# VH-VL binders against f1miw6, part 9

Target 1, 251 residues: f1miw6
Amino acid sequence: MPHFAKPLLRNIITRNLFNSIKKKQCLQYLQTLRTLQYDGFTTVYFGETDIPESLVTGEDFSDGYYMPTPTWCVVHAGGSQGWVPWKYRMFLRDELCIKQEDNLFFEFCDVVKKAYGKCAIVVKERRRQDATRPKEGKETEAQAHVPSVVNLTSVTCCPEVAKSYGHKLLTLPSPYNYLNPLDSAWSSLKWFIINNRKEFCLQSVDGVYSYQYILFSDLISKGIERINLSKWRTITTKVRRWENYYLGKLS

## First folded at step 18 (VH-VL)

Design z4
Fold by ESMFold2 at other seeds, look of step 20:
Structure z4 (fold): chain C 251 residues (1-251), chain A 121 residues (1-121), chain B 111 residues (1-111)
Amino acid sequence: as target 1 above (251 residues)
Amino acid sequence: EVQLVESGGGLVKPGGSLRLSCAASGYTFTDYYMHWVRQAPGKGLEWVGEIDPSGGNTNYNEKFKSRFTISLDNSKNTLYLQMGSLRAEDTAVYYCARDYESGDWSGMDVWGQGTTVTVSS
Amino acid sequence: DIVMTQSPDSLAVSLGERATISCKASQSVLYSNKNWMNWYQQKPGQPPKLLIYAASTRESGIPARFSGSGSGTDFTLTISSLEPEDFATYYCQQYYSYPLTFGQGTKLEIK
């Protein structure tokens, strides 16, 4: 094999191994999920979405006179039973204000245990390949082959905490986003925000974060309410059709 | 009365593009997913895809995903199918249909009359 | 993709007679003790019309002479006493898995 061809072959082999690993992870996820469902576990999808402040205010930054606005993070959970009876959380995700709530997952596991009993808690794998320009000797690419730790950017989801409540924590592999009904729920929430923000906005007010938070909270609360039990049953049923597609294709 | 009316069909050369419309009336448009289904002359039915008007989420038949785009305008209660890079095999009657989903069963319970697309050189 | 195969391709029957149409799925469409498939009727120049859902349940307004049966991979549509309006093409359709797929159709015509 020519020396010049070795780097190209290594890249091809690495990509093929990565794709094979992700396909196997997806099949294992689906098989485990179906086993837990058969064993009486209630499926609950736990996750987060980012809502940039500009989506809520409707401000246009194309004229070049405005500073970038911060991003809000919404954390919630749901499934075929609807949204879990747990108060969603909203955090400011500005780089200077990012915090992980250590105790939140404990509370979530307790609430969901009381509401549904034993649950299969599904969390989407955090994307590890969003911005990778590896420098020489950087371990970022090696980290892509290490088993993923189940963490949201705002919440630490510890498998041992879930196990202590009788739950099972499952990680949904990153390339298979169509297997997460929360993605559809988040799309519906964002669409509600765009189409109803004028009814909830007084005016953009610089430096009044407390008032802005209350206004955003009311809008988001209404948007979450609009995603009712019937909607949740619809989107989980459609996800199941994707699950069946992948079970047939990957097995 | 629930009604779906397709329009925008016609004769198009291979490689061309066309946008189909489906005007909905008599129900709350945002409450139901909407499908596109096609039927080639003398042939059976083929599912193209679906969209959620209350969030924009789409599910496509992978066969069409690279060339066809489903979209909508909620202010007009209108569903669209944007078709690009058209081929002779895309010649068909295109139907829009409303999805009923109960969680226990589903079905396309209301259909439009269809609009005809002919791709011919 | 799940292939839905109908038999026969066409069927000629007389008014008042019984018609039977078969549909076979390339894999089971049974989930949670429910069959995730439907039957549609299509008359020439008209859109399809939902007849039977969940393999065996008649849609609202569908006459009792239409019945569906079967489970898993093998399904049957039966019309017990044909009337003039029943001469059409019939399609089975699965919604167990994406993509949604239809059978090739069975044309029911006057003998």
Scores: ipSAE 0.808, ipTM 0.929, lowest interface PAE 0.6, mean pLDDT 83
Fold by ESMFold2, look of step 18:
Structure z4 (fold): chain C 251 residues (1-251), chain A 121 residues (1-121), chain B 111 residues (1-111)
Amino acid sequence: as target 1 above (251 residues)
Amino acid sequence: EVQLVESGGGLVKPGGSLRLSCAASGYTFTDYYMHWVRQAPGKGLEWVGEIDPSGGNTNYNEKFKSRFTISLDNSKNTLYLQMGSLRAEDTAVYYCARDYESGDWSGMDVWGQGTTVTVSS
Amino acid sequence: DIVMTQSPDSLAVSLGERATISCKASQSVLYSNKNWMNWYQQKPGQPPKLLIYAASTRESGIPARFSGSGSGTDFTLTISSLEPEDFATYYCQQYYSYPLTFGQGTKLEIK
């Protein structure tokens, strides 16, 4: 009885503390974002998505013998102005070939500076690696601990680099996915891939992966192009309605 | 000509389920979010939710999210509303509507004729 | 949720006269110097029809006798000279915040 009740009570207390911290982080994020927008910063959402190769090929890997295939990571950015005029990047996420692109963020900051001037660059908070609910032995306040580097899995995003170009780097708290229009853009890209992959398929003579990469790159390019300025304006307007909801709810 | 045609309404018992359809024509289905809006007899309009046909993203009125699911079939240019655990208060005319978004304003610029759902024992 | 409150609930007006319908939002729907609310007309047995968007701009094909005004929380729909086809129910609707919400409606009847 006491042993059963002890873990249950601890889980309830931990969940409530976590929710309180995340609510405060969300409110601070929204207030900062609105201040930057008022001060003339262009909002740009910088992020990544994973596209498993099976999504492109349509192959079923549940046939009784599992053989892992690579996952591609697409890195891009956009906002109410559309996709940033910057060539998106693709990285292969093999465990042997996993790498961080340190200079990529410098290039990105330069491109958005030239395109839009000063930007509020929004990057989604990195999720924890373990599959269990976080059990923090230390109660860390979001305001008291801010890492010097905000990181995508493929790209290092340094606040000092952003600042050197006149930008501000913001972190979007992870549980608030409705506040990230890139998530909607990524869903639209994946939908496009699923519904158009047959148009970009070559008849393979020997299964050469270089042909698949060329077709995959073309498919991704067409999918990104399909998410046009009108679409970006729509999804950012929908995000704003969620922002207004959360500002009212959390205030 | 842009047209929206709802179907699938009818009489159901409390606790039952029903799937409504909205067939779209005369425009590029995947370019516009689509709404469901309902109106109880003699009452006003109530927003149920919306969906993006070009990605499946949904936004619901929280009142309905546990019992109603918005979905689509792009091959048929058709929007669906799956309604479960129906109650007498769900008796209404259900409309589908196209979301027009300019970036500076939004509006439900095209509506279907509605389909009637009656929930009674 | 943002509550949109209309007044009156019903209104009886003679042909050729003016009708004025009020809509009050429970919080401001002003963002970026624009009012994120619309007006709809619904005739009996018909779906709603968009009349006025962004508080004051008439939709294409809407007669000039319809006008919208107001800002922030207080909005007005005015029909300057009533025609027989104008007897319907009118709804305001905000799209500033989720969930999207409508006013309870104002029924306009012939006196």
Scores: ipSAE 0.782, ipTM 0.919, lowest interface PAE 0.7, mean pLDDT 83
Fold by ESMFold2 at other seeds, last read:
Structure z4 (fold): chain C 251 residues (1-251), chain A 121 residues (1-121), chain B 111 residues (1-111)
Amino acid sequence: as target 1 above (251 residues)
Amino acid sequence: EVQLVESGGGLVKPGGSLRLSCAASGYTFTDYYMHWVRQAPGKGLEWVGEIDPSGGNTNYNEKFKSRFTISLDNSKNTLYLQMGSLRAEDTAVYYCARDYESGDWSGMDVWGQGTTVTVSS
Amino acid sequence: DIVMTQSPDSLAVSLGERATISCKASQSVLYSNKNWMNWYQQKPGQPPKLLIYAASTRESGIPARFSGSGSGTDFTLTISSLEPEDFATYYCQQYYSYPLTFGQGTKLEIK
C-alpha cells in the first residue's frame, strides 16, 4: 500500500495546528487591544509599504530585464485620529539596513506620547519563522543583502522603548490583514499615485533619480494628505467590524 | 442630485454567469464605499459586499465570496457585480447602495432602483 | 453572524393609530455608547430608504411621527399616528459586525 496519504495527513495536521495557534494569538491580540482601548489608550498603527518605481513613472521597463527597478519604502503611522503628526520616512529599499532602528522608534514614541498620551502601538507581524528554514539562512556577512523590512519594524527592538513612554506594543498576527487599517491606507495611497502621477512628471524628460525623488516626494506628500481624518475614521470603523467578527468567531 | 442606476439583470440558466452594473452620478464617486444588497422575491434584504472606489479594498459576505466579485471603473463612475456559478437561490432584485460613514454611525443613505436577476432552468 | 429578529412578521393597523415594531439582535450592538443599528423603510416596488440611524436618530426629511428607541439587543420602531404612505415593510439592520445583516422585515398593513 502506498504511504502518500500519511504525508498528506501530516500536512493537514501541521496546518491545523498552525491555524489554531494563530487563532489564539488573534483572540489574545483583540482582547488586549479592547482592554487597552477601554483603559484610555489611543490606538496607533505603525508600519510601512513598498512603492516600486514603476508605480511612480508609469513606465513599462521591458528593456530593463537585467536590472531590477528600485523600490521605495514609506514608513508612517495612523489611526482613528488620522495620520500621526510625525514626518513619514522614505527610504530607497537598497538602503533599508538602518543602523538607527531604535532611534526612529524612540522618536516615534516621543511624538505619539506628546500628541495622544499613552498609546497602544500596533505593528503587523512581518517575520515569517518556520522550522523548515535551512541553515543557509545564516549566510556569511559578506553576502548579506537587503530583505530588511522586518528589521525596520522589528518588535524585538521596540518593547522597552514603548513601555518607557507609557505605551503598549502589540503585534498583529500575520494572516489577519482585515485587522490593519494601515493596509487600506496604503492601498489608497497607491491608487492616488497611479491616478495622479502624470500631474507630477513635469520634469521627467531626463528621468534621473534626483528629479524623480523631488517629484516623488511631492506626489507622496499629496497622497498622504488626501487620506484625511474622514477617510481614516471610515477605514478604522470598518476594521472594528472585522474585529467584532473575529471576536465572535474565535473562542 | 445623487443617483444610482443598476442594469444588467435578466434571465440566466443555473451554472451561468452575469455581470451587473451600477452607474453613479451627482457626487464624488471615490469618496464613498459602495454596497451590493439583494432581495429574493417575497423575502428580506441580504448584504453581498462592499468596495472602496479610492483603493479597491473589498469586504464580502463570506456566503458569496467564492462566486461573486465586486469591481469598479472610476473613469465611468460605475460599480460592478460579477456573478458566477449562479443558482436558483440567487434569484433576486440586486441593489447598489452608497455607504455613508461618519465615524459615529453608518448607513446606506442612497439606493438604486434595483435590477432583477432570475436563475431558472 | 448577528441575527436580527423582528416582531411581528406582519402588523395590521388602522390609519391614525400607533404601530410598534420590535427588533432583537442575537448579541449586543452597543459599542462606545452607541448602538450600531439602523431602520429602513421599503414601500412596494421601491428600494429601501434609510429611516432611523444609530437606533434613535431620524434621517433628514423623516417625519417626527417616526421614532426609534432601545439599546444593546432590544430595539423598537414606533410610528405614532399612521399615514397612508407609512404602509410598507420595515427592516432593522446592524453594522456592528461583518457581515452586515438585516432583520427579516415587518410588513405594516392597513387593517
Scores: ipSAE 0.809, ipTM 0.933, lowest interface PAE 0.6, mean pLDDT 82

Design z4
Fold by ESMFold2, fold request of step 23:
Structure z4 (fold): chain C 251 residues (1-251), chain A 121 residues (1-121), chain B 111 residues (1-111)
Amino acid sequence: as target 1 above (251 residues)
Amino acid sequence: EVQLVESGGGLVKPGGSLRLSCAASGYTFTDYYMHWVRQAPGKGLEWVGEIDPSGGNTNYNEKFKSRFTISLDNSKNTLYLQMGSLRAEDTAVYYCARDYESGDWSGMDVWGQGTTVTVSS
Amino acid sequence: DIVMTQSPDSLAVSLGERATISCKASQSVLYSNKNWMNWYQQKPGQPPKLLIYAASTRESGIPARFSGSGSGTDFTLTISSLEPEDFATYYCQQYYSYPLTFGQGTKLEIK
């Protein structure tokens, strides 16, 4: 019996179960979201993006003489009311950032409660890269009765913390990226960086890392500011058209 | 005055490729999403997709997503439609249009004159 | 996809008379107490032009003889006193859901 034939069949079966589960999760997400909106919850999208320093500086590390450029994780939130009035966070993508995340979600829940009252807080589900090939001894995403863990890579998003503030935490299924307006906001930020990094490039003879960090932070801050209330309303309106598409397609 | 001018249409063989251009003037290009809409001879209007010049974000009619790519060059205030694997049914006038978004309504408030693509052996 | 069905496909109306064009959506386009659909006019040899937005509001520069009405799935474009320049094809279009879709068009001919 060829051993390789068994893994291929299991991958096909796992992919079918994954797709069925994700479709059901998406429909449940959309129905829950619309119910919460009718019940007076303000929708807030909470998420993160990675920005490698090479994107900001334009430096080329492909010659092989230098270590890979550090990657920053930016954490922010927004919705049809614009960016949440909360100072976005930046973390280096390493193990030390993991331990510094524990209080951030509590702080966020307090800020949005004060700003908007009860919120439907939407967090994108972490996408598993190995969903088409289940690992030995592990439960796969094909386990229909186990909810996905609601964690960003930089932040732990605890449903009980959200509930303690009168919020509801919702998970957006990972294959449905059109349903997350933060993805559009992050694309706009990265595009702003690419088109404006020459303006923020170092033009001094000094090479102090703090000067580069200040320009990095200024560029990011300006890019976030550029995504104003009007832009957020446009983005969320277009996401609503995708919501209506999926509600029609999946029901 | 706001103007949109398409170009790049012509005769191509089935399976071929073509890139259409839409030059914009008279307004701040990055403030408005831009659409591509096509109209086959004697037929109605069909939406192809849209792009955000201030972020590169796209929304496609899924019918075209595998064969058509919308892109832009902000330094030239120009929108592009890259069309591949062309078929006879892609024969149409292709319009670019500016998207107005108020938050309470949307509309294609400015249109170009169109450029004609003919796909035939 | 939301299908927008117009009626009639064509009509002929005398100058100075009223013309009525209907548009039916395959599902409601009402959200947050607003109708997410527009009307466009396309004269021969010209691109479309935005005429009515949000079902009932005229775009700037559109004459008062044009009006839109209806809600949910059923919409009407009315030209209260037909002028020679109104000879055109009229399209309804929804922006409630992707993909954006247009009606098949109604050709208005002046008798």
Scores: ipSAE 0.791, ipTM 0.927, lowest interface PAE 0.6, mean pLDDT 83
Fold by ESMFold2 at other seeds, look of step 18:
Structure z4 (fold): chain C 251 residues (1-251), chain A 121 residues (1-121), chain B 111 residues (1-111)
Amino acid sequence: as target 1 above (251 residues)
Amino acid sequence: EVQLVESGGGLVKPGGSLRLSCAASGYTFTDYYMHWVRQAPGKGLEWVGEIDPSGGNTNYNEKFKSRFTISLDNSKNTLYLQMGSLRAEDTAVYYCARDYESGDWSGMDVWGQGTTVTVSS
Amino acid sequence: DIVMTQSPDSLAVSLGERATISCKASQSVLYSNKNWMNWYQQKPGQPPKLLIYAASTRESGIPARFSGSGSGTDFTLTISSLEPEDFATYYCQQYYSYPLTFGQGTKLEIK
């Protein structure tokens, strides 16, 4: 029997199983989220976005790529109450010393507890390969809404830390990006950067990251401030319409 | 005075493309999502999709997502609908509308006059 | 998709009399004790105009003779005393779930 047909069929079977698992995870996520909301948990979306330095500086790569530009990572959280009253974090992704803040999630959980009480903390699932799943992070049977570890690039989100503050940590399945209002907030931030970056580049010096960091921090701070409570209420309401769509579609 | 003015409609053959425009004035363009809604002759209203002028995020009716693209030019306070692979059933009046979202209710509170697209051989 | 079904498709009513238009959603549009649906009015050759939001609240500038009622799946638009400018087509619309959907319309004609 020729092996050519088996590899093609295996890819189709693997894709169908993956899609079935993701549908079940999405439905479980939505049902859990709505139960927690009914039980008085405040929903908070915790996440990150990448901002290439070239987006901030406006540098042109058309003449040969002779000066590579690193990527900044912004970590923040929000929901229908607006941005969490927590100082967002900004990391330079290619620097090892920026990658790790061991107590960041503890601090976050404490801040949201003081601000809102018990929270449903939603974190987007990091993509895992179907064929060679990482040994750490093996999926459990327990509704998949409380994984063993949920990692952002720069932050470890431990379910036991959340639980110790009375919170619940939920994982949003990766193919359902319409269900994360933080993605809309990040898009608004990037649009603000594009439209205002000229005002913040007047004093820049090539290759001086400390000076560039100050300029980027000011621009990002202003962009986050512009995403106000009214905007947050709009995007969370629109996400709820997608939630209702998927609840009807998948149930 | 808030105003929305559509343009760019016309006659096009099946399989063709057309770009509609919606010029907005009298309000802060970036504060409101914008919709496209269509109405076939003698028929009801059908939602096409929406876009956020302050971030570029779109929500489409899945029926149109593969053929229609909503975009913006914030410097001109203008909303666009790029339509491709047009079919006879796409013949309609196309409206743009401003989305009012309070968090407690939503509505299309301002509409343009519409622009007519006719798709025929 | 949530189907919004209006009844009747058309009706004829005399000036000064009452008109009643029904709208039924294929599933409940109630969330957090609010009904996520609106009514629009469309006169011939004109765009739609927002009439009533949240099932029962009149938009600014809409005369008091217009009222909306109902909850969950069943909704009613009532015009208590018809004026000449009220002869139009009326649409219900839900915004509970994507895609946003409209009823097929009810044409209100002068008898």
Scores: ipSAE 0.799, ipTM 0.927, lowest interface PAE 0.6, mean pLDDT 83
Fold by ESMFold2, last read:
Structure z4 (fold): chain C 251 residues (1-251), chain A 121 residues (1-121), chain B 111 residues (1-111)
Amino acid sequence: as target 1 above (251 residues)
Amino acid sequence: EVQLVESGGGLVKPGGSLRLSCAASGYTFTDYYMHWVRQAPGKGLEWVGEIDPSGGNTNYNEKFKSRFTISLDNSKNTLYLQMGSLRAEDTAVYYCARDYESGDWSGMDVWGQGTTVTVSS
Amino acid sequence: DIVMTQSPDSLAVSLGERATISCKASQSVLYSNKNWMNWYQQKPGQPPKLLIYAASTRESGIPARFSGSGSGTDFTLTISSLEPEDFATYYCQQYYSYPLTFGQGTKLEIK
């Protein structure tokens, strides 16, 4: 029942400072992005999403003493040109997940250079690997948190690797989800999975554990294919309207 | 033939709630974003928001975001607008509209006939 | 929010005469050398209909007497020789930035 207790006031001040820092970072990101676009860089969004196996199977894990199901990470990239012509990657996030793939970002930079020339490669900022965002935000000292690389949980994105191919690596501030068209693409993939997973099953006898991999791989591949060039152009155009909103609001 | 048909309008008291429907036919429902747009009596058009039927992604006019929810049911090719905490200012004709996006321009190329919501004591 | 301001709020024009409707945006809607705004026509008791997109391109089936022009912040809709079916309310609309916004409308009446 506290209205203006000291901890609540401290939280309000902390949230205001955090929001101010993130707004400045967003404005700087948008200004840099627009400069690179004007200079002829192709914008490419590089990122990842989690697909719990329960989403694919549709299984309910209530009181059956089942362990939490494993979660798969899908890594891909796209933009107004569609998906990058690069084979997406899938990793298991369970305790069996073997460390982050080496040189994957190097290969990615080579592929996008050959496909598009110089790119502005955008990677969404991750505050913690897979932690949810807390409601009570925490102060972040920007100068104390200046890393030499920008990481996904599964891929190290090194600015010097991008630079060696003529690319520029940008970090999208994490609270601004409207500015990442990959989030919309991932939602469409998950929608496809939910609505089509039964079509990728064999009969119940044939669909036991031995066929899980085949179902999963084909389902994901078809879902990615269904997010075509037209869809990507729609998503990126709508993101630009949010970019214009924030540029007007923050400048 | 592409067709959009709104329904669910009516008289409601202030503070009440109402759900509008928009039934779509004649095209692949999941290929197009869908808008809600309203028009108060004798007034102009006001954009409420939009939704992607193939992923559930929404973009709202921030004015309505706390009281209005856009949703859909793909099995019925139907768009919904759930309106809560209704006020007299919400009295309007509510249209659904299909979003055309070419990459070079956008527009609401197909509109329904609208459904009327009246909020009064 | 980008405010779209139309003028006049209404006008009365005789059949066969020219009508000109102005729309001013509170900030430029120009991006990549294209104007991200449209014109809609709304007849009484009917929903709006897309008339002109990208400031100057007629939608399919729209007669040549309708034309749009302008760039950046200042736009005009011109109807070169009014027909009876043209008496309606006209709205400009920007889609450069969220939220999408419409002008307040211009009612075109028979004199």
Scores: ipSAE 0.812, ipTM 0.931, lowest interface PAE 0.6, mean pLDDT 83

